VH-VL binders against Large ribosomal subunit protein uL3c (RPL3). Designs and how they scored, part 9

Target 1, 266 residues: Large ribosomal subunit protein uL3c (RPL3), of Bigelowiella natans (Pedinomonas minutissima) (Chlorarachnion sp. (q7xyp4)
Amino acid sequence: AAAARASSSALVALPGGRMIEVPHMTKDYRDVKVCSRQRKWEIREHMRDPIKMGLMGTKAGMTTYYDDEGIAHPVTVIALEAGNVVTQVKTKETDGYDAVQLAYKETRDRTIPWPERQHLRKHGNVKAMKHLKEFKIADVSEFTPGQQLKAEELFEVGDLVDVSGTSSGKGFQGSIRRWGMKRGPMSHGSKSHRQHGSIGCSATPSRVYKGLKMAGRMGNERKTVKKLPVMMVNDEEKYIVVRGSVPGKKGTIVELRPTKIVGKHC

## First folded at step 28 (VH-VL; from j1 with heavy chain F102Y)

Design d1
Fold by ESMFold2, look of step 28:
Structure d1 (fold): chain C 266 residues (1-266), chain A 120 residues (1-120), chain B 107 residues (1-107)
Amino acid sequence: as target 1 above (266 residues)
Amino acid sequence: QVQLVQSGAEVKKPGASVKVSCKASGYTFTNYYMHWVRQAPGQGLEWMGYINPRTGKTKYNEKFQGKATMTSDTSASTAYMELSSLRSDDTAVYYCAREGWYYDYYFDSWGQGTTVTVSS
Amino acid sequence: DIVMTQSPSTLSASVGDRVTITCKASQSIYSWVAWYQQKPGKAPKLLISKASSLESGVPSRFSGSGSGTEFTLTISSLQPDDFATYFCQQYDKRPYTFGQGTKLEIK
């Protein structure tokens, strides 16, 4: 018989072992305006929205959301572990720029240096936290040391966010994979298929030029994936869901910021 | 240091309304949700709902949807719960309670309780 | 709704006894359990959060354990001040529900 199910998704484990199932998303996500190239140009020419506050989270995993038409959409669940507590609030008057420092992921006192522990006590008497990150924003007046930030107050379903994190390590990579260099001939008796080509001259200059691309590590770099729609925000179960992938593996600490240049002004 | 001081006992007739207050001190009022819990005479505890005092957003136990209305006054650091259309089975002690750290919904501080008696 | 079932409903014990109170959930609530002590005419007092974390100012003779669906509150060496009613509470999923209570009485 015909399947009577609308859509289903696999469970995702959050830190601490709680399992969540991404619920059916409302049309709010699908009603998000898509900016044309002309509208994107207009936004760049006139003004961006003021830079708004973001959050930190932990990549919990990916799952699949099926829309009403049966099309699968990959989504990433980002856990909101204990933290996102305002510590230091910097102002132009006191520090030369406006920023809010967040502490994220509660840890034991012994795992952080004494100077950092004193910093946390001085600024809001915040519990020991594994990560500290500044968010430069336009208006710091709403934030006080010790304040816990809520994702539902900062983000709505359909908002676009930029997610930053450390990309997955790929280990050592050859010049072809890392830099996209042309591989050597395969079928002409050449034995130099994947080797890096010549890196210098045999005459003058008889040295390696600075900046020449060579084999090296790939990944383990700071990366931002931009314009990911927020699919769900749940402060009670402490997660946020975005469409698409985010940098890093399960357990990677990520930073969610509202997209600076958004198509919502179309 | 954290204190939740509730309004005094109320005696009401069926069909009336009552508004219980809960004044918070010793912490930043807007950093924690305020919950309401009732205890009927000789019975256990029953969660009624919460309010986010920063935004005014509420969530209610479905059992009390339409019966209870939760509000807050940030300038007075006070949460309110209004019970409408009182019935005799609404007779109970009503507590305000502050949630735990990081918006965990256990209750680390409780008001002294407000006895609401509904009698004809 | 997640049902929290406590056992026993009443418990008689003497000063110095070791007491355990069990709370069973109708589904897995992981470790999201709190324990409260309530004396007659007073508000509940938090003892334990997250199944095993002792609240500040609570005597170390109180301990909690368990995960999943079964949780215990243990009082080693009862003191006179410990005779009260004890409640468990789940805070995994709305509506947050309490056990029916366990009255701890002097034998």
Scores: ipSAE 0.329, ipTM 0.665, lowest interface PAE 4.6, mean pLDDT 80
Fold by ESMFold2, last read:
Structure d1 (fold): chain C 266 residues (1-266), chain A 120 residues (1-120), chain B 107 residues (1-107)
Amino acid sequence: as target 1 above (266 residues)
Amino acid sequence: QVQLVQSGAEVKKPGASVKVSCKASGYTFTNYYMHWVRQAPGQGLEWMGYINPRTGKTKYNEKFQGKATMTSDTSASTAYMELSSLRSDDTAVYYCAREGWYYDYYFDSWGQGTTVTVSS
Amino acid sequence: DIVMTQSPSTLSASVGDRVTITCKASQSIYSWVAWYQQKPGKAPKLLISKASSLESGVPSRFSGSGSGTEFTLTISSLQPDDFATYFCQQYDKRPYTFGQGTKLEIK
């Protein structure tokens, strides 16, 4: 059969200006699997696996992958900017839980507060980094402060990953829209400041109180797209390719973690 | 501060093997790849390959595939390069070099070099 | 393999001169170029990474520029300690390759 190949028109720019072309991929790892006794056992066995280390990246853009049948699938290129350096290693004995803190995206010293610079200096003498994130994992014994993580050491083509990023979507509109319409932001003719004092204390205090909490939770909330197959890992050119869409727009910092949940209906 | 100290000069006959050591100090050995670079007498520099001390994984310049074998001993903070079936054209100075920051394979620290001479 | 071609192969200059060494790559290597200084019988010393970033402890008279396929190393005011051989190196794609070297000699 005649399978289409990706061309140079599918180039994606990484931070720093390098242009990459996603090479031909031979398999779509999001195939349909039958929910059977064997599949249920595989899911339970996988869920017992130790939680493994992930890393951070930057959404660089999307391009097209063509499978062996010639069907086009979107893929997302995730750039690996300078960073992914271990800072603080936490253990149950020292901190009450096991975690590895990772620093990502080198920046100027003046960009970060003095207390954070001291923290980085104390934990591995790490260069100034724009982002710090904890990864709670099962076994922290292989990680030391100052260690640089490499993507080819953590991921292989065909692995499933969960990709998390900060959403820039709309805030929670359900309760605000409903409550606001009945509140009476009347057209051009109503701006009573005395009315706002009653909202907090009188008519619907429990409902307003809960609505406020829910609205804050939705805004700037972390979103995770699960079970994305890794299509390519390239430490030389500093990128990872996953199949499908990733949260956020181009330039969004994302977190890649090995997937935990593999079955939806099982 | 960062120091790479290599083993001393070696004189070998054709067909022999040599193992050059490179002891690292002043940094966490497993945090950086170790590269090997050779320089034939009066010649330029030639990249031979690297080892990841954390995993033991190696990448070789195709020219040296099968000729050079790179290993490391994490407990001793020491990298090794072994050349097998030595020939006269293997006469050169061999350097170990530490890679630069994060995925960048420039060499910010070098060993003093080990001269390997192959003569009958 | 990416071929790095330096010019000139030999450069004669006097103390105080401004000198420029050029390195050309056989394909775009973006900004992934390093420059080294090597004195006879000694290991190379890193001067510049990323085409233009000076390494710590390197005198400010050294500078680098360029992108894509052509790169330059400039010494603004040559000092006696600067007479050595200079190499460029690409680190964009394995195998990482060096230029043939430029010997900087006293005139």
Scores: ipSAE 0.328, ipTM 0.658, lowest interface PAE 4.5, mean pLDDT 78
Fold by OpenDDE, fold request of step 29:
Structure d1 (fold): chain C 266 residues (1-266), chain A 120 residues (1-120), chain B 107 residues (1-107)
Amino acid sequence: as target 1 above (266 residues)
Amino acid sequence: QVQLVQSGAEVKKPGASVKVSCKASGYTFTNYYMHWVRQAPGQGLEWMGYINPRTGKTKYNEKFQGKATMTSDTSASTAYMELSSLRSDDTAVYYCAREGWYYDYYFDSWGQGTTVTVSS
Amino acid sequence: DIVMTQSPSTLSASVGDRVTITCKASQSIYSWVAWYQQKPGKAPKLLISKASSLESGVPSRFSGSGSGTEFTLTISSLQPDDFATYFCQQYDKRPYTFGQGTKLEIK
């Protein structure tokens, strides 16, 4: 009796208290072709796909996605709160570079500084938003202030995205946890099981090099996880699902950008 | 002030087609999704679908799939809805309606409505 | 499809009365409900969004409440201008659906 493994639909809470059930999809993402990594200086101009527009979201949580073979994949649900409105379009002519500024997460006017409020009003009469982020893109001509961006317009299932955000703070950590250093011997009379060890040489350079990996604060820094496949896009329920983990805790803001695919197999 | 002005009343025979226009003013046309809603005589409101004027992307109510075709002209700030193969039950007032902000799928602005009458 | 059932279909009231219209959803739709007022020969007018958020320019005598499956529109003191048909709408899931309407008539 093939026990019909009840597809445990993992419920994820979205901001605002809405619960979503991530449906099982039959699409196999294993065949997503990823271009081989090429050295930056070897990348010819023609091999660079134009950078497309991204959007902001809120990390809602992680759950499990099952593919057609019943294989479980860890996925992150990214909620799409009120926002992703174009506030400003920067061009090479006006600003020296091409970018689209997005506003995200509606807030009260009193919670943002006056200059920022004026900026939002001036550029598309956008409501007060908590977050402003710029997205560098190849062609900004398609974007206008006040434009609302939706995920289904920007992303499709199977697309690869880079997700950026602030990583979870882990406090002060030792070198083993922070940098993945190995432990010392646990036996043979060792008293230095988790000690950092040598931090330099006496004669040359007679100093500790700047940037030497040591114990210290870990996390709470901008991180990007690259080449995450989009599993689901649902503007109706206001979320996007990507395979893998994204930086930050639940409730943190993340930026989704299309992955720039470069290499010989592109 | 946001204004949606629709084309005038239409009387058509069964099997014919009709194209209703909705001209938008007072806002950036491409920044808002345009929806269409119909109301049969003495009946409630029925959502038909929407168009993104910027991209031309459409989504239809399954009930109106193949019946309604939504298009837009950004240069004219005008949305269009074409109804094909008209039947008597297509007699209704058709409204264009602007979507609210931020994934809020309610309608904050409406056209005055276009009455389409299908009679033999 | 989500079915929105309004009650009553017709309501007779007098000026100054407190009026309550109820909309029941066939499933939980959280707070994704809008209310509209429609006068004869006119397009619907948005009154309330997100179940309880009063639209700009709408008189304060209008209020909305509810979550989940039951929603109410309340007019605290009925005015002559309030005699119209009222519709609820869900925008939780496509297709977006409306209630059948409540015709508010003068008693």
Scores: ipSAE 0.364, ipTM 0.757, lowest interface PAE 2.5, mean pLDDT 85

Design d1
Fold by OpenDDE, last read:
Structure d1 (fold): chain C 266 residues (1-266), chain A 120 residues (1-120), chain B 107 residues (1-107)
Amino acid sequence: as target 1 above (266 residues)
Amino acid sequence: QVQLVQSGAEVKKPGASVKVSCKASGYTFTNYYMHWVRQAPGQGLEWMGYINPRTGKTKYNEKFQGKATMTSDTSASTAYMELSSLRSDDTAVYYCAREGWYYDYYFDSWGQGTTVTVSS
Amino acid sequence: DIVMTQSPSTLSASVGDRVTITCKASQSIYSWVAWYQQKPGKAPKLLISKASSLESGVPSRFSGSGSGTEFTLTISSLQPDDFATYFCQQYDKRPYTFGQGTKLEIK
């Protein structure tokens, strides 16, 4: 009798000081593990119609969710602050590609430049927003400037999303940490425990190749974590929960995009 | 200027149904959620539910689930609310109300209200 | 459901008076409160959102304050046009709920 470990309610702080308790999910969540060819087919068979549009959110934090089987799932809570309003619809005819621009995180008019303010006013009379991002989608016909998007209408539990954001800055890091290089011997008279080693040959090419992996700044780069399942959507409390970790520190902006599932391979 | 114009007063018998309309003008109808709120005589306001005019998706107050049905016609920029199996306690003024911006579930624009009277 | 309790239910005041209406929530709703003015036979009019944000076109004599469970609507100097019923609303959780109303009458 697998003792149903009482799922400890994980409290997560949302931006603005609101504490949320992630509710217990019922049995119907099919755990989508790492993409294998076989698993990809399983995912496709159970996927609803493709997600039509993405959203922006704010990383609120991580917690652990226990399902009905007692399995622990690391999850990230993404807060949905004021925003996710369509500002501009780009089409192949006008811009050469189809995309929907969203505005996110309401701000004061004085905090945005005049051209941007005018852009927001022109396109749907949108209030001042701090962030503008474009989402490439297949069909833009359903979107109009000024439209407010709600997560509950776009996402369902079990949907797969790609979450993009700026990764945490780690400062200047050595080659081992930054690139996963191996260290040298720790014994036998070695003096090269964590040194980079050779960076090239003397005669040919007689130079260091551009792009050679070396010590340097790590993080603060755009990263995408792919194929994260949506665990919960709550527009009332203004958050979405995804399985796994997402890029960035707490309080950073993230983009939730429909997962691109192409071909027979992951 | 944003305007919401509702249909006229209705008098119905118990067990009947009534459909109230709310015509929107002065803004893009499909960009805002339309809510319905009722007010019984001498009583406070009660939120009934909302509809996304674009998608037709609805959310109801549990109290009014099965009682109220919300629909919309985008071509006419009109929201509808149908009340079924009317009872005397359904006598109230019904308002359509536009949701504010950005997940702010307050109502920045209201219809003039439709009085529904249920009498034997 | 979150219960919003307004006090007082009825308030008599004179033109020029400072008037305060209080709304208490059954649980913390942060700043997710709106205030409405309703005149007889008319629809409610939005006055304040987010507990303290004055809506466009609303006179500056109206102000809102509060956070958590206690919220206040204040009219600094009552005008003849201000005699009406006032309602608070929470929009933190569904179902959205209103206070019972405060009728402001002329003394």
Scores: ipSAE 0.415, ipTM 0.779, lowest interface PAE 2.3, mean pLDDT 85
Fold by OpenDDE, fold request of step 29:
Structure d1 (fold): chain C 266 residues (1-266), chain A 120 residues (1-120), chain B 107 residues (1-107)
Amino acid sequence: as target 1 above (266 residues)
Amino acid sequence: QVQLVQSGAEVKKPGASVKVSCKASGYTFTNYYMHWVRQAPGQGLEWMGYINPRTGKTKYNEKFQGKATMTSDTSASTAYMELSSLRSDDTAVYYCAREGWYYDYYFDSWGQGTTVTVSS
Amino acid sequence: DIVMTQSPSTLSASVGDRVTITCKASQSIYSWVAWYQQKPGKAPKLLISKASSLESGVPSRFSGSGSGTEFTLTISSLQPDDFATYFCQQYDKRPYTFGQGTKLEIK
């Protein structure tokens, strides 16, 4: 008798102090069969109607999600704070490209620069928001300034999203950790266990090429994790759950974008 | 100024249906969710559900599932609520109400209300 | 469903009085409470959102406070125009629910 281990619902704290319990997987998860090495056509067949627009969110934390089969999934809870309001719609005719600008995370008027405040007022009479981001999309005709975007309308369980954010800073790191370089022998008289090694030749090119991978600062850069399945969307509790990890520490802003499927293989 | 203007009072017999309209003006109709709230005589307010006018997506209070059907016409900036299989306990004032900003599910603008009376 | 219990159901007061209406939630709803004023034959009017945020155009004599399970609406100095029924609303969870109302009448 396989004791149905009561999946201890992991509590996650959302911004503002609300604690949520991530519920069990819904039936819609069964359709999510995507891996990082899946062929483009397979991914497309798996996907439902394409997501039309992205959202901004706040990384609330990670937990474990158990599906109806008892499989454990690492998931990230992304809180949806006040915002995700359309401020400006850019078109090919006016700006040379199609994009929708969103405002996110309500703030006090005094905390944002005057030009930005005026921009928000002019475009949709939007309250003071801390973050402005543009989302390039194929069709901007459905969006108008002042429009409030909700996650349940844009995302469904099983959808694939690209999540972008600023990665966690890791400080100054060696070449092995930063670039995955191999170490030298640990035995047989080796004195070059974790050394970088050669950085070039003396005669030709007689220089170190720009961009040569070396030790240095790691993290605190824009990163995108691609093709993350949406596990749950809840506008009532103001969060979205995606499978896997997303860039950044708890409390950092992330961008959820429709997955870009390029090439023959993804 | 935001205005929500509802259709006039209705008197119906039990078993009949009624469709109430709510015409919105003074704002972009598709930018806000439209909610419906009823108030029975001498009773409190009861949330019935909402519609996203842009997408047509609806969500109902379980109590009113199958009873109320919400629709919208973006060209007319009008939201509709149809009540089916009317009973005496459906006698109430029905309000359309605009949702507030963002994820704030309070109602910042209200229609004047439509009285629906169900009598034999 | 979250139950919102208002007290008192009826309140008699005079012009100039300080009036306090209380709303208790059956569970913690943080600050997701709105207050409405309803006059006879009229639609409710939003007064306060997020438990304490006064809406534009609402007189400063109105104030809201509270968090968790207990919330209060206070009128610092009652005016003739304030005689109405007041409702609290939670918007933490669906279905959104209202208090039963507090009728404020002239003493």
Scores: ipSAE 0.358, ipTM 0.760, lowest interface PAE 2.6, mean pLDDT 86
Fold by OpenDDE, fold request of step 29:
Structure d1 (fold): chain C 266 residues (1-266), chain A 120 residues (1-120), chain B 107 residues (1-107)
Amino acid sequence: as target 1 above (266 residues)
Amino acid sequence: QVQLVQSGAEVKKPGASVKVSCKASGYTFTNYYMHWVRQAPGQGLEWMGYINPRTGKTKYNEKFQGKATMTSDTSASTAYMELSSLRSDDTAVYYCAREGWYYDYYFDSWGQGTTVTVSS
Amino acid sequence: DIVMTQSPSTLSASVGDRVTITCKASQSIYSWVAWYQQKPGKAPKLLISKASSLESGVPSRFSGSGSGTEFTLTISSLQPDDFATYFCQQYDKRPYTFGQGTKLEIK
């Protein structure tokens, strides 16, 4: 039975109102191995070229990707807006560490501080950009100020990326939701179903320790989801698709970085 | 000022190959993608493909796949396009064109064009 | 491929005239249209990007408008230097395609 290649027609709205349809890829997903079960050396064998550099993008939304085997994958579409231009190359000699600074998301000159404008002008004559981020990489020699980076040149299907961003704000949350604390008894006269419970002992230490997990604001913090496989790269429509969820709401800026594979196991 | 200077006119026989050069000046050669566009006599413009001068990566219009080969020499700030197996319908003016910034696939700078004539 | 159809193919006008050239796309391309001017024996010159953004150094008499499938280039008051062939280009999808051109001639 020729498994009917499910035409994944998932429409996702990109920033600016452009609708994209994530096309079905004919690439064998079997080549995209999830790092969680692979040894470091096995992962390297499947990676054609190591990812040399990261990119910034805008979370466009989530959809379902169907691979050639008809397997459905939850994926996040990351829009590539104007930007991803190298503004500065930092080296161990000049700055004490190796990194490439990228500018992302074009903006008006008046919306950025004068020092930043001058920085962008001085380094590669880059247009005003809203976001500047540094990417620490092993070899910065291939990058020069003013260089525009394209996703298709940096990423291939099957590559693993770490996606960083600001997580969605959830407001003030209770201890159960925020920290995964267990609730109290629901019966036998209990009135402490969702209460925090004890926050310390009376004699020792006779105080609440700093950092004690309590109710409070949840989200709106920098989070990284690691080892996400790249499912699709399309510079024509200016998006990259990664498997899984990424931090933040639609429209938030995310950073795609090469996955750091350390140790014997991924 | 950005300048793209192309090689001179070429006259070739059918089946021959021709290599057109495009020397860039006035900007950092490796920071911009170089595109090639042809224009047949009395016809419109046709996009052929592009090269990333830094990486050498190319993307071709499917129509020109196998016909055109794009290369670059960063040391000379020169882009090259080779046309193989020339036919009469390959007679055209060939332009190198610099891509705009930030995924803007329009061409802000053009070479003067190279006329390639294929005649028996 | 996206087909860009320009109209008219040839336009005769006089100095001082208002001229409008239309480009129709076979599908919606949002605002990803560029306009070029080409003089005989010369390379095309970029006039407008993003359907309506005038390039630096281009006279203000040139303007672009449109979105979706219909785009227009307008010259508010034709000057002698404006007699040339004009091309529209879409850069929404590869392959990038051009209109067939509009030759603007002196009446």
Scores: ipSAE 0.402, ipTM 0.772, lowest interface PAE 2.4, mean pLDDT 85

